# Designs tried in a protein design chat: VH-VL binders against Protein Skeletor, isoforms B/C (Skel). Part 24

Target 1, 133 residues: Protein Skeletor, isoforms B/C (Skel), of Drosophila melanogaster (Fruit fly) (q9vgy6r287to419)
Amino acid sequence: LAFEVRWAVAGESIVVQLVAKLEPNHYMSFGISPNKNISQMIGADAVVAWVDPQTGNGFATDYFLEGKAQCSGGRGACPDTKISEKTNSIRLLNAAMVNGYSIVTYQRSLAATDRLDLPISITGAESVVWAIG
Below, E stands for the ipSAE of ESMFold2; O stands for the ipSAE of OpenDDE; V2 stands for 0.75 times the mean of E and O plus 0.25 times the DockQ between their complexes.

## First folded at step 13 (VH-VL; framework fv_ifinatamab)

Design v2 (from t1 with heavy chain D99L; at its last look DockQ between E and O 0.65; V2 from the best seeds 0.00; counts 0 for: pae E 3.7 > 2)
Fold by ESMFold2, look of step 13:
Structure v2 (fold): chain C 133 residues (1-133), chain A 119 residues (1-119), chain B 106 residues (1-106)
Amino acid sequence: as target 1 above (133 residues)
Amino acid sequence: QVQLVQSGAEVKKPGSSVKVSCKASGGTFSSYAMHWVRQAPGQGLEWMGYIIPIFGTAKYNEKFKGRVTITADESTSTAYMELSSLRSEDTAVYYCARLRYQYGYFDYWGQGTLVTVSS
Amino acid sequence: EIVLTQSPATLSLSPGERATLSCRASSSVDYMHWYQQKPGQAPRPLIYDASNRATGIPARFSGSGSGTDFTLTISSLEPEDFAVYYCQQWSSYPYTFGQGTKVEIK
């Protein structure tokens, strides 16, 4: 299960590329833990991203992860379906499926934009979270 | 002060290729998406595609599928657009433009490169 | 592909008059921008996200609208405002532009 994240700073924004081989109806996520010393999934400020395999359309949305719904059907990864959707504060740049890998490129602001956002530090240590669901 | 300087005008024959350069100065190059937009004489603007230099991959308008290649050289802060199998309909001014990610508009544009395709 | 249709094609007005430019999208657009272009020059950003002025744009320029119907207004034309204006959507690839509205001196 490979999951790759690349990113760079561009002015007031960070540009991020997520790459993973996903099971159907699953997603990638990448975010900042509210506890800078401990990574945790609950309470994280995260971007959740996926590619629709039928249309090739990509999706990327900021979320504050408050909980996790139970898996339906009992197979594979368990998507988190109980999340607090933020105002759409990220912009999708690219989405593709290549050799079974989902690739999503997006930007987001470095500064906090609402009370569920956590500021991204470019000079200090940050705790990060990631998941495939 | 960000500045984008493009290569000079070109006259080409149908079936040939053209490669236009766009050199950036006065700011960060590698992390910004560099887009290419063309404008036929007396017409509006048409988006062609982009590259984000540090990722090395490009996205293209499907209308140009197979004919356009967009590349970048981080060491010279230069983006390139190559259009192959030229047709008379490809006569246009070709612009490079930098995407300002936060707002989604093109904040800096090159001066434009006129490419004329004639028999 | 989202088609943007601008109207009118040409506005012939005098300095000091109000200009109202329309842009209609073939489907709903979340992010609509406006650019100004003078002859022999690259476009200049004016308005982003329908209603916000880009850096350095004077207050006489304003934008409004949502969904499929968007408007650019120049409240009192200055001599430097006679140019071609383009709308542009940033909601889905390919990015598309309107065909332009020329604002010219009557």
Scores: ipSAE 0.309, ipTM 0.724, lowest interface PAE 3.7, mean pLDDT 79
Fold by OpenDDE, look of step 13:
Structure v2 (fold): chain C 133 residues (1-133), chain A 119 residues (1-119), chain B 106 residues (1-106)
Amino acid sequence: as target 1 above (133 residues)
Amino acid sequence: QVQLVQSGAEVKKPGSSVKVSCKASGGTFSSYAMHWVRQAPGQGLEWMGYIIPIFGTAKYNEKFKGRVTITADESTSTAYMELSSLRSEDTAVYYCARLRYQYGYFDYWGQGTLVTVSS
Amino acid sequence: EIVLTQSPATLSLSPGERATLSCRASSSVDYMHWYQQKPGQAPRPLIYDASNRATGIPARFSGSGSGTDFTLTISSLEPEDFAVYYCQQWSSYPYTFGQGTKVEIK
């Protein structure tokens, strides 16, 4: 199991590329911890991404991890839009399946764009969360 | 400020290939998506594709059916657009343009490169 | 792809007059931008995200709209404003432009 995260800052935005060899119906997730000092899942602002190997279509969904439980009634690990409408701040730039590896490239603002987002500091250290499942 | 300087005009025969360069200066190159947009004489603008140099990730307008290849050289801050199997309809001014990610518009443009395809 | 239709194709006006340009999208877009292009020059950003003036753009330029209907307004045309104006969407790939509106001197 390997999960690679690449990123680059471009002005007020950050571009992130996630790379993993995902099993069918699996996803990769990467996000910002609400605690700058430790990786903390609860309260994290994360992206859940995957590529459909049949169509080649990619997906990058903005998530807020209120809890570890699967999203239900807007509670738990939920897409932002299921918690509050018009809170998706993730833009999928590209997705590809190459040699069995799912590669998803997305963009987000360094600053929080809504209440479900966490800002990313470019001058200080950030703690991150990630998962494959 | 950021400047994009493109290579000079090209005259090509049908079936041949052309490779246009776009050199960036005055700002970060690797992290910004460099796009290519063309404009046929007297016509509008047509998006061709882009590359994110630091990742080497490119995306294309499928209209070109694999005839276009966009590459980048980070060491020289130069993006390239190669269009193969040229046709007369490919006669156009080709622009490189940098994308401002936050809003998705092109904030800086090259001066354009005229590519003329004629037998 | 999202088709952007601009109207009118040509707008003939005199300096000092108000110009109103329309851009209609075949489907809803979340980001719409406007560019100005003069003969022999590359396009330059004019308005981004429907209503924000790009760097160095005079206050006489304004943009509005949402969904599928967007408008560019030039409150009082200056001689240097006679050019072709394009709208562009950043909602889905491929990125697309309108066919342009030519603002020419009457």
Scores: ipSAE 0.919, ipTM 0.957, lowest interface PAE 0.5, mean pLDDT 96
ESMFold2 (binder alone), look of step 13: mean pLDDT 92; pTM 0.939

Design v3 (from t1 with heavy chain T57Y; at its last look DockQ between E and O 0.70; V2 from the best seeds 0.00; counts 0 for: pae E 3.1 > 2)
Fold by OpenDDE, look of step 13:
Structure v3 (fold): chain C 133 residues (1-133), chain A 119 residues (1-119), chain B 106 residues (1-106)
Amino acid sequence: as target 1 above (133 residues)
Amino acid sequence: QVQLVQSGAEVKKPGSSVKVSCKASGGTFSSYAMHWVRQAPGQGLEWMGYIIPIFGYAKYNEKFKGRVTITADESTSTAYMELSSLRSEDTAVYYCARDRYQYGYFDYWGQGTLVTVSS
Amino acid sequence: EIVLTQSPATLSLSPGERATLSCRASSSVDYMHWYQQKPGQAPRPLIYDASNRATGIPARFSGSGSGTDFTLTISSLEPEDFAVYYCQQWSSYPYTFGQGTKVEIK
């Protein structure tokens, strides 16, 4: 598998671990589709993550995917905070590079914490979005 | 409710290692981060690191420079903290504490384990 | 790391009096929490996310603040409230605590 997603529900939160062998300057992304029935990128609430292979520092950025275009003027695929202040809902827990694989672990609430978040249902099916680039 | 029960007090010599255990009951274990926090006598609280058992990865306070190792056994709902190359200044009460995640605070604490390092 | 400075170091008050404890962060903090610790006991959660009382915490405890300045208030001290109070931040690793404020009986 080129991209692996692991998760665990803990109370009102979910812990997610993303694993991929990323090329330099590449990222991995995982998110919730606004459509519960299909994987729909537009309108998705996603996390963009990567690990700096030199420092070992990890990053997990809260994104809202308004479109496929690069973020400009708060439009397109943008970090939440570039759309609206204080809308980061992603907590980076851990990051590591092991055997060339980037491993990023983050936490988010099951419930939406702001208007740019989508809730995650634990009783129903969810459709997800993902990408490597 | 969730309970965290730690192993008993330890007396160690400088240069040795100590391994403290923390058994969780009354709730889920694997998906919650278990932290270790220590408190030297008459001093404040110092965060050492944590583990998320289900993922098996730990995060450490770099201040300990690799002397601390945190592990977990999901089958027994037990977290472990091992501190090596012990020094007198490592004398402290060591606590395990569960992370609620959403806000990054510790909602449940163990009763603490006194580790005394003396020659 | 983010350094949390609590003040005052010691607060001497009588039962029934109002206690105001300060916690100042060296940089902006996303989440600030307060713990109470009594002698020989583990800390227990008191306030989470600046202003929310933890489970079982009486209404006389309240928290406020944002950014770098946070306050814990005890509206009317009860005998069981005399203890050490710590603030704790989560904004970046490592997690850090304030040095504590001791609320003692006058």
Scores: ipSAE 0.172, ipTM 0.773, lowest interface PAE 2.8, mean pLDDT 93
Fold by ESMFold2, look of step 13:
Structure v3 (fold): chain C 133 residues (1-133), chain A 119 residues (1-119), chain B 106 residues (1-106)
Amino acid sequence: as target 1 above (133 residues)
Amino acid sequence: QVQLVQSGAEVKKPGSSVKVSCKASGGTFSSYAMHWVRQAPGQGLEWMGYIIPIFGYAKYNEKFKGRVTITADESTSTAYMELSSLRSEDTAVYYCARDRYQYGYFDYWGQGTLVTVSS
Amino acid sequence: EIVLTQSPATLSLSPGERATLSCRASSSVDYMHWYQQKPGQAPRPLIYDASNRATGIPARFSGSGSGTDFTLTISSLEPEDFAVYYCQQWSSYPYTFGQGTKVEIK
């Protein structure tokens, strides 16, 4: 699993590059954990990104991850995990497949521009989440 | 305050190449996309491509793919555009321009570099 | 690729008059911008995202429109406003510009 995230601040924006070798119909995601001290996938403000291997077109959509992971039903079932697609507030800058790696580059505002976006701090540590699925 | 200063005018022969520089000052260089836009005499503007210096990957207008190479040097805060196999129709003023990112508009432009291609 | 068609090609007016410039896109665009270019100078941003004035742009400049039809208005022309105006879109690559509208003194 070779997942690489690179990022940089550009004024009031952050530019992010995601790189992973994905199986067909899989995606990569990167987000900010609501708990700044622990990476936590549920409740995260995330970008889900992939490249269509047939067309070479890229996709990057911000999501708010809702719900909990399914657990074994000792005391009962866990709630389902849901991805709530937001109004697209992400600017896709570049997308490519190179040597089997999917590469997606996008920009977003450091200040949240959507009700579901979490603000990105430029002066402190941020906890992040990532996934392949 | 951001300033973009380009290299001087060039006179080139058909079939040769030209490399135009764009030095940035007064702001962050590496994280901003630097675009190249050309304008033939008496004509409008034509987008050529860009690079984000910190990532090193460029994106090109398909019209120029194969003839244009866009690079950057973070240590000197300088972007470069090289156009090869020059033709008379490549005579133009070449601008570098910074992508503000939000909404995709160009907030700062270089002064332009005239490239004249003649035999 | 999205083609931007500006009209009129030339607009001959006197100082104090209202200028209305049109930009029509070949398909719907999310982000339309306007630039001003004077002879021998680089373009300068005027309006971004259809209707927002760029930093330092006076209130006589306004923009409107959505979808495929966009307008730049200069409510009362000043001597420094005689220039060429370009619209520019980003909805998908490549970036494209209109061919320009020249606003010249009558």
Scores: ipSAE 0.398, ipTM 0.767, lowest interface PAE 3.1, mean pLDDT 81
ESMFold2 (binder alone), look of step 13: mean pLDDT 91; pTM 0.939

Design v4 (from t1 with heavy chain G56D; at its last fold request DockQ between E and O 0.75; V2 from the best seeds 0.00; counts 0 for: pae E 2.01 > 2)
Fold by OpenDDE, fold request of step 15:
Structure v4 (fold): chain C 133 residues (1-133), chain A 119 residues (1-119), chain B 106 residues (1-106)
Amino acid sequence: as target 1 above (133 residues)
Amino acid sequence: QVQLVQSGAEVKKPGSSVKVSCKASGGTFSSYAMHWVRQAPGQGLEWMGYIIPIFDTAKYNEKFKGRVTITADESTSTAYMELSSLRSEDTAVYYCARDRYQYGYFDYWGQGTLVTVSS
Amino acid sequence: EIVLTQSPATLSLSPGERATLSCRASSSVDYMHWYQQKPGQAPRPLIYDASNRATGIPARFSGSGSGTDFTLTISSLEPEDFAVYYCQQWSSYPYTFGQGTKVEIK
């Protein structure tokens, strides 16, 4: 299992690139922990991403992890837009499948844009969450 | 202040290739997506694609069917757009434009490069 | 792709008059922007995200709209405002522009 996260700051935004060799119907996830000192899934602001190997289409979905359970009725690990309307803060820039590796590039603001987002500090340490599943 | 300066006008024969450059100054280059947009004489604007230099990641408008190659040189803060198999319909002013990222609009533009394709 | 249709194609007005430009999208758009272009120059950002003025843009410029219908308004035209205006969407790739509205002096 290999999961690589690359990032670059551009003004008030951050561009993130996720790289992993995903099994069919799997996803990769990366996000910010609500606790700066530990990796905490509950309350995390995360992106769930994958590439369709047949079409080449990529996906990067803005998630809020209220719980570990699969999203149901806006509760659990849910896309932001299923919790509240117009709360998607993730901009998919590109997606590609290269040598079996899924590569998804997205942009988000450093600042929180809504109540389901966590800000990213560029001056202090941040704890992150990640998963392959 | 951010400035984008493009290479000079080009005159090309059909079937040939052209490579236009866009040098950025006054700000960060590597982290910002650099787009290419063209405008045929008296016509509107058409998006061609972009590159994120630091990741060497490019995205293209599929309408160009692989004729476009966008590259970047971080050491010189320069983006390039190469268009091959030129046709008369490719005659246009080609612009580089920086992505603002937030909201997805272009905040800085080059002065444009006229490419004329003629027999 | 999302097709943007601007109207009117040409708008002939005098300085001091109000200009209203329309941009209609073939499908719902999350982000709509406006650019101004003068002859021999590159486009410059005017309005972003439907209603926000870009840096240095005078208050006489305003934007509104959502979904498929967007409007750019110039409350009182100044001589330097006579130009071509383009709307541009980012809701899906590829980026697309309207065909432009030319605001010319009457």
Scores: ipSAE 0.923, ipTM 0.958, lowest interface PAE 0.5, mean pLDDT 96
Fold by ESMFold2, fold request of step 15:
Structure v4 (fold): chain C 133 residues (1-133), chain A 119 residues (1-119), chain B 106 residues (1-106)
Amino acid sequence: as target 1 above (133 residues)
Amino acid sequence: QVQLVQSGAEVKKPGSSVKVSCKASGGTFSSYAMHWVRQAPGQGLEWMGYIIPIFDTAKYNEKFKGRVTITADESTSTAYMELSSLRSEDTAVYYCARDRYQYGYFDYWGQGTLVTVSS
Amino acid sequence: EIVLTQSPATLSLSPGERATLSCRASSSVDYMHWYQQKPGQAPRPLIYDASNRATGIPARFSGSGSGTDFTLTISSLEPEDFAVYYCQQWSSYPYTFGQGTKVEIK
C-alpha cells in the first residue's frame, strides 16, 4: 500500500498532503478518529480526495462519517457506512498526477469552523483513519 | 514578528535570468505557502505563483508559461523566484508574500526587489 | 481567471471626507481582501474576507459586499490614508488583484 500522508501546522491552520497510486475511479481519504485510543471510522471527520486522470483536476471534500457498520479489518469504508457531506471547511491548495501517483494538498483550520467539524489538537495525540476506495 | 527580507535590486539584459531571494525570520517558514507578486512601474499587482517549502510543492500562474521557477531552502528559511528569458516588460518590483492560509490573503510582505531589464 | 475591476481609478478628496471604493469581480468569489500601498512601500493588508479589519487597522476602514460587488469605505480621511488601494481574491487560481484606486488630496 503506497499511501503517504504529510502534514504540518502553520499558525491557526494545518496543511495536509495526500499521496497515493490510485486505480481509475478510486479515491484516498484521511481523517481524525473520534476515539483517540483506536482508529474508528464511524464518527470520523475525513477528507476524501482524488485527481481526475483525464483532466488533471483535483477534488477534496470534507465528510463526517456516521452510521453503524461492520468492519472486519478496521480499514476504510464499511458495507453500511453512512457518509454525510459537510459544508465547505477545507481549502484545496494543489493537485497533481506524477508517475501514476495522485497528489492532493489542502488546508484546514485547527479549530472547528463547521458545526459538524471535529477540532484538531496540537497538544495531544490524535487517532487517525484512512482509506482507499 | 514575522519579517521577510529580500535580495537587492538587479539590472539584467534581455534574454537573461534573475533569481530573487526572500529570507523569513520571526516565525515558522516551512509549512507556509510563500507567494511571489510583481508590480511593473506605475501598474498594479500580479500574482506569479507560490511554494510550500515542507512539501516542495509549487504552483504557477500560467501567464508566465514556464518562465518562472519557485524554490525554497528550509535550512536557511529562504524562498527563491527565478524568472528566465527576461524581456523589457519584466521590469518590475518583485515581492514575496506569506499566505495566512485562512481566507487566502497575504499577511506579511517582503520589502520588494526592483529588477530592471535594459540593453 | 477572475478579473477584478476597481472604480474609480482616482478619487480626489480632502481630509475628513468619506471615501468609497468599489471592486467588481467577473464571477462570484469566496474571499475578497483589500490592501493599502504607499509609494516605495509593500502593500499592507487592510481588510480580509470582505469586512474584517487586519491587525492594527483603524476603525475608520470598513469593508462590505459579497458575490461580485465589494466596497471599501474610509469614513473620515486622515492625511496618512492618501495611497493606492487594491482588492484581491482567491476563489480559483490564479490569484488576482484589481488595478487599484488612487486616493489623492484634492
Scores: ipSAE 0.529, ipTM 0.790, lowest interface PAE 2.0, mean pLDDT 82
ESMFold2, look of step 13: ipSAE 0.375; ipTM 0.757
ESMFold2 (binder alone), look of step 13: mean pLDDT 91; pTM 0.938
OpenDDE, look of step 13: ipSAE 0.872; ipTM 0.943
ESMFold2, fold request of step 15: ipSAE 0.438, 0.389; ipTM 0.749, 0.750
ESMFold2 (binder alone), fold request of step 15: mean pLDDT 92, 92, 92; pTM 0.942, 0.942, 0.942
OpenDDE, fold request of step 15: ipSAE 0.920, 0.921; ipTM 0.957, 0.957

Design v5 (from t1 with heavy chain F55W; at its last look DockQ between E and O 0.04; V2 from the best seeds 0.00; counts 0 for: pae O 8.2 > 2, placed apart)
Fold by OpenDDE, look of step 13:
Structure v5 (fold): chain C 133 residues (1-133), chain A 119 residues (1-119), chain B 106 residues (1-106)
Amino acid sequence: as target 1 above (133 residues)
Amino acid sequence: QVQLVQSGAEVKKPGSSVKVSCKASGGTFSSYAMHWVRQAPGQGLEWMGYIIPIWGTAKYNEKFKGRVTITADESTSTAYMELSSLRSEDTAVYYCARDRYQYGYFDYWGQGTLVTVSS
Amino acid sequence: EIVLTQSPATLSLSPGERATLSCRASSSVDYMHWYQQKPGQAPRPLIYDASNRATGIPARFSGSGSGTDFTLTISSLEPEDFAVYYCQQWSSYPYTFGQGTKVEIK
């Protein structure tokens, strides 16, 4: 599996680009670990992204990983909005599939915008989480 | 629908450089690879390289030995192809073409730009 | 680079006849595409991924093949189908095209 993450800080925001060669109906996920020292899935603030190869439409969904279980009743690995209303803080900027690779570019604030977000430190080290599935 | 509009025909002297533009409209620009393909008169198609604008990095056909430079301006949705040290054999119609999704497939083409290199 | 060899170089046929165009690759190809080009025009996408018709392409056009051998078929030629057809591969860089097959009216 090849998964590439690029980013650029723009003021108080960060632009993130995810690149992966995804199988049909698969997604790529990237997020911030709640633990600065290790990649910890539980409690992570992540984005789940994919591209529809037929339409070219891209998706970038704001997730909070309360647990490893599939989202149920707002518990588990859930979209933020399933946990609490109006907690989506991910802005999709662009999406495409190029040479077999799904490319999703999104923007988020460096600071947490709600209780389901984790802040991103620019000066300090961050541990990240990622997945393909 | 997506349209690619290229700059007009060019007449150049050997040793000079030419820069052709390709403006995209009707769709997204930054994340799609924009390719350049040329066609000499009465000949086939030759791939020159591509750029993914948001990355700003290009990939080239090594056959051109560093004479080709592909750039992109996201603010204007315009890709550029510059060919230096022009030779008579560089006389061709130059096309920009967008790469569609997972197949390395050119789904949209510019109308072409004739570049004539002659003394 | 992967060399694509198209055959025949020229195919002379009449309207209503079946056209069969071949594209052979020097090595196995992951994706093969076909384009149609008429004089004074840019290439037009015809078939992608060996067998899928591009948007707006009539059903009389079909593609098949895998590995190193690919075929474009026009079941019944229409007057507007007389053109040059190119195959194109994406398996490795650089992207390459076949030299083209000219389908001309007999």
Scores: ipSAE 0.013, ipTM 0.624, lowest interface PAE 8.2, mean pLDDT 91
Fold by ESMFold2, look of step 13:
Structure v5 (fold): chain C 133 residues (1-133), chain A 119 residues (1-119), chain B 106 residues (1-106)
Amino acid sequence: as target 1 above (133 residues)
Amino acid sequence: QVQLVQSGAEVKKPGSSVKVSCKASGGTFSSYAMHWVRQAPGQGLEWMGYIIPIWGTAKYNEKFKGRVTITADESTSTAYMELSSLRSEDTAVYYCARDRYQYGYFDYWGQGTLVTVSS
Amino acid sequence: EIVLTQSPATLSLSPGERATLSCRASSSVDYMHWYQQKPGQAPRPLIYDASNRATGIPARFSGSGSGTDFTLTISSLEPEDFAVYYCQQWSSYPYTFGQGTKVEIK
């Protein structure tokens, strides 16, 4: 059930790779906490990603968590998290299914480009959030 | 090959509701956004909203928000669009369409469902 | 919302002629797509992301443009190409379509 995040800064953007062994019809997410000192799901600026197991087509879209998070199970994912989709401000670069692992690579701007986007700081620490659902 | 099959034509009175179904086959249902687009007789195309089945939440054209509800049932691979408080100007063919990439490329369309609203 | 204006409204041509259809956006568009629609049928995807042909679309169809100005070209009209053509955009919600260009037999 491991979830791996890799990233690198590329000019004024960041390239992120998400890797997880997902159950069918499940997704993975990674984002920026609105509170720089602690991880906070409500108000987070995140990307959700998944792969169609039949075709290998990948998907990535940005979202903003507006509602109260509810978590029913022992896993770290909260499937009924209230989500408000933002303008899709990210670019899908690659997707694959390898040995049962879903792999999605995307690029996004370090600066906020939408009123719901949170800017990514390159000079200070950021708190992050992640989930599988 | 993906196929989208919609429910049959309906005749409705003003003020009532209609629920149109769109059953998907030949592909992965939950991974793709399902959009609804309508076309009044002799008119162009108008986007109504979508749902991504894996999330269960929908996004609507503000023109229709409050009257339209879009849902999905993963167990039957079926999306639904319900339009309430029908008016005569809601007479149209209603299409479901699959968004291949989440940027509005509708690669597969249902056959359309004519909804006629008349006194 | 982004308004798409197609021109001309009607294009009257003969088989074998070149058709050029224009779509202008009220502001810059990230993704522009084209669809063909014949009477009694659902729209058929033609071109995605400005210039890429959809599966099964013959080479006589091509798309070009960026920013606010986009063009669909049919290099040599076939009898089956007489239809209505719509452009459609994504940059921000709502998704919008142009009003259509009807290509008809002269």
Scores: ipSAE 0.055, ipTM 0.673, lowest interface PAE 6.6, mean pLDDT 79
ESMFold2 (binder alone), look of step 13: mean pLDDT 91; pTM 0.938

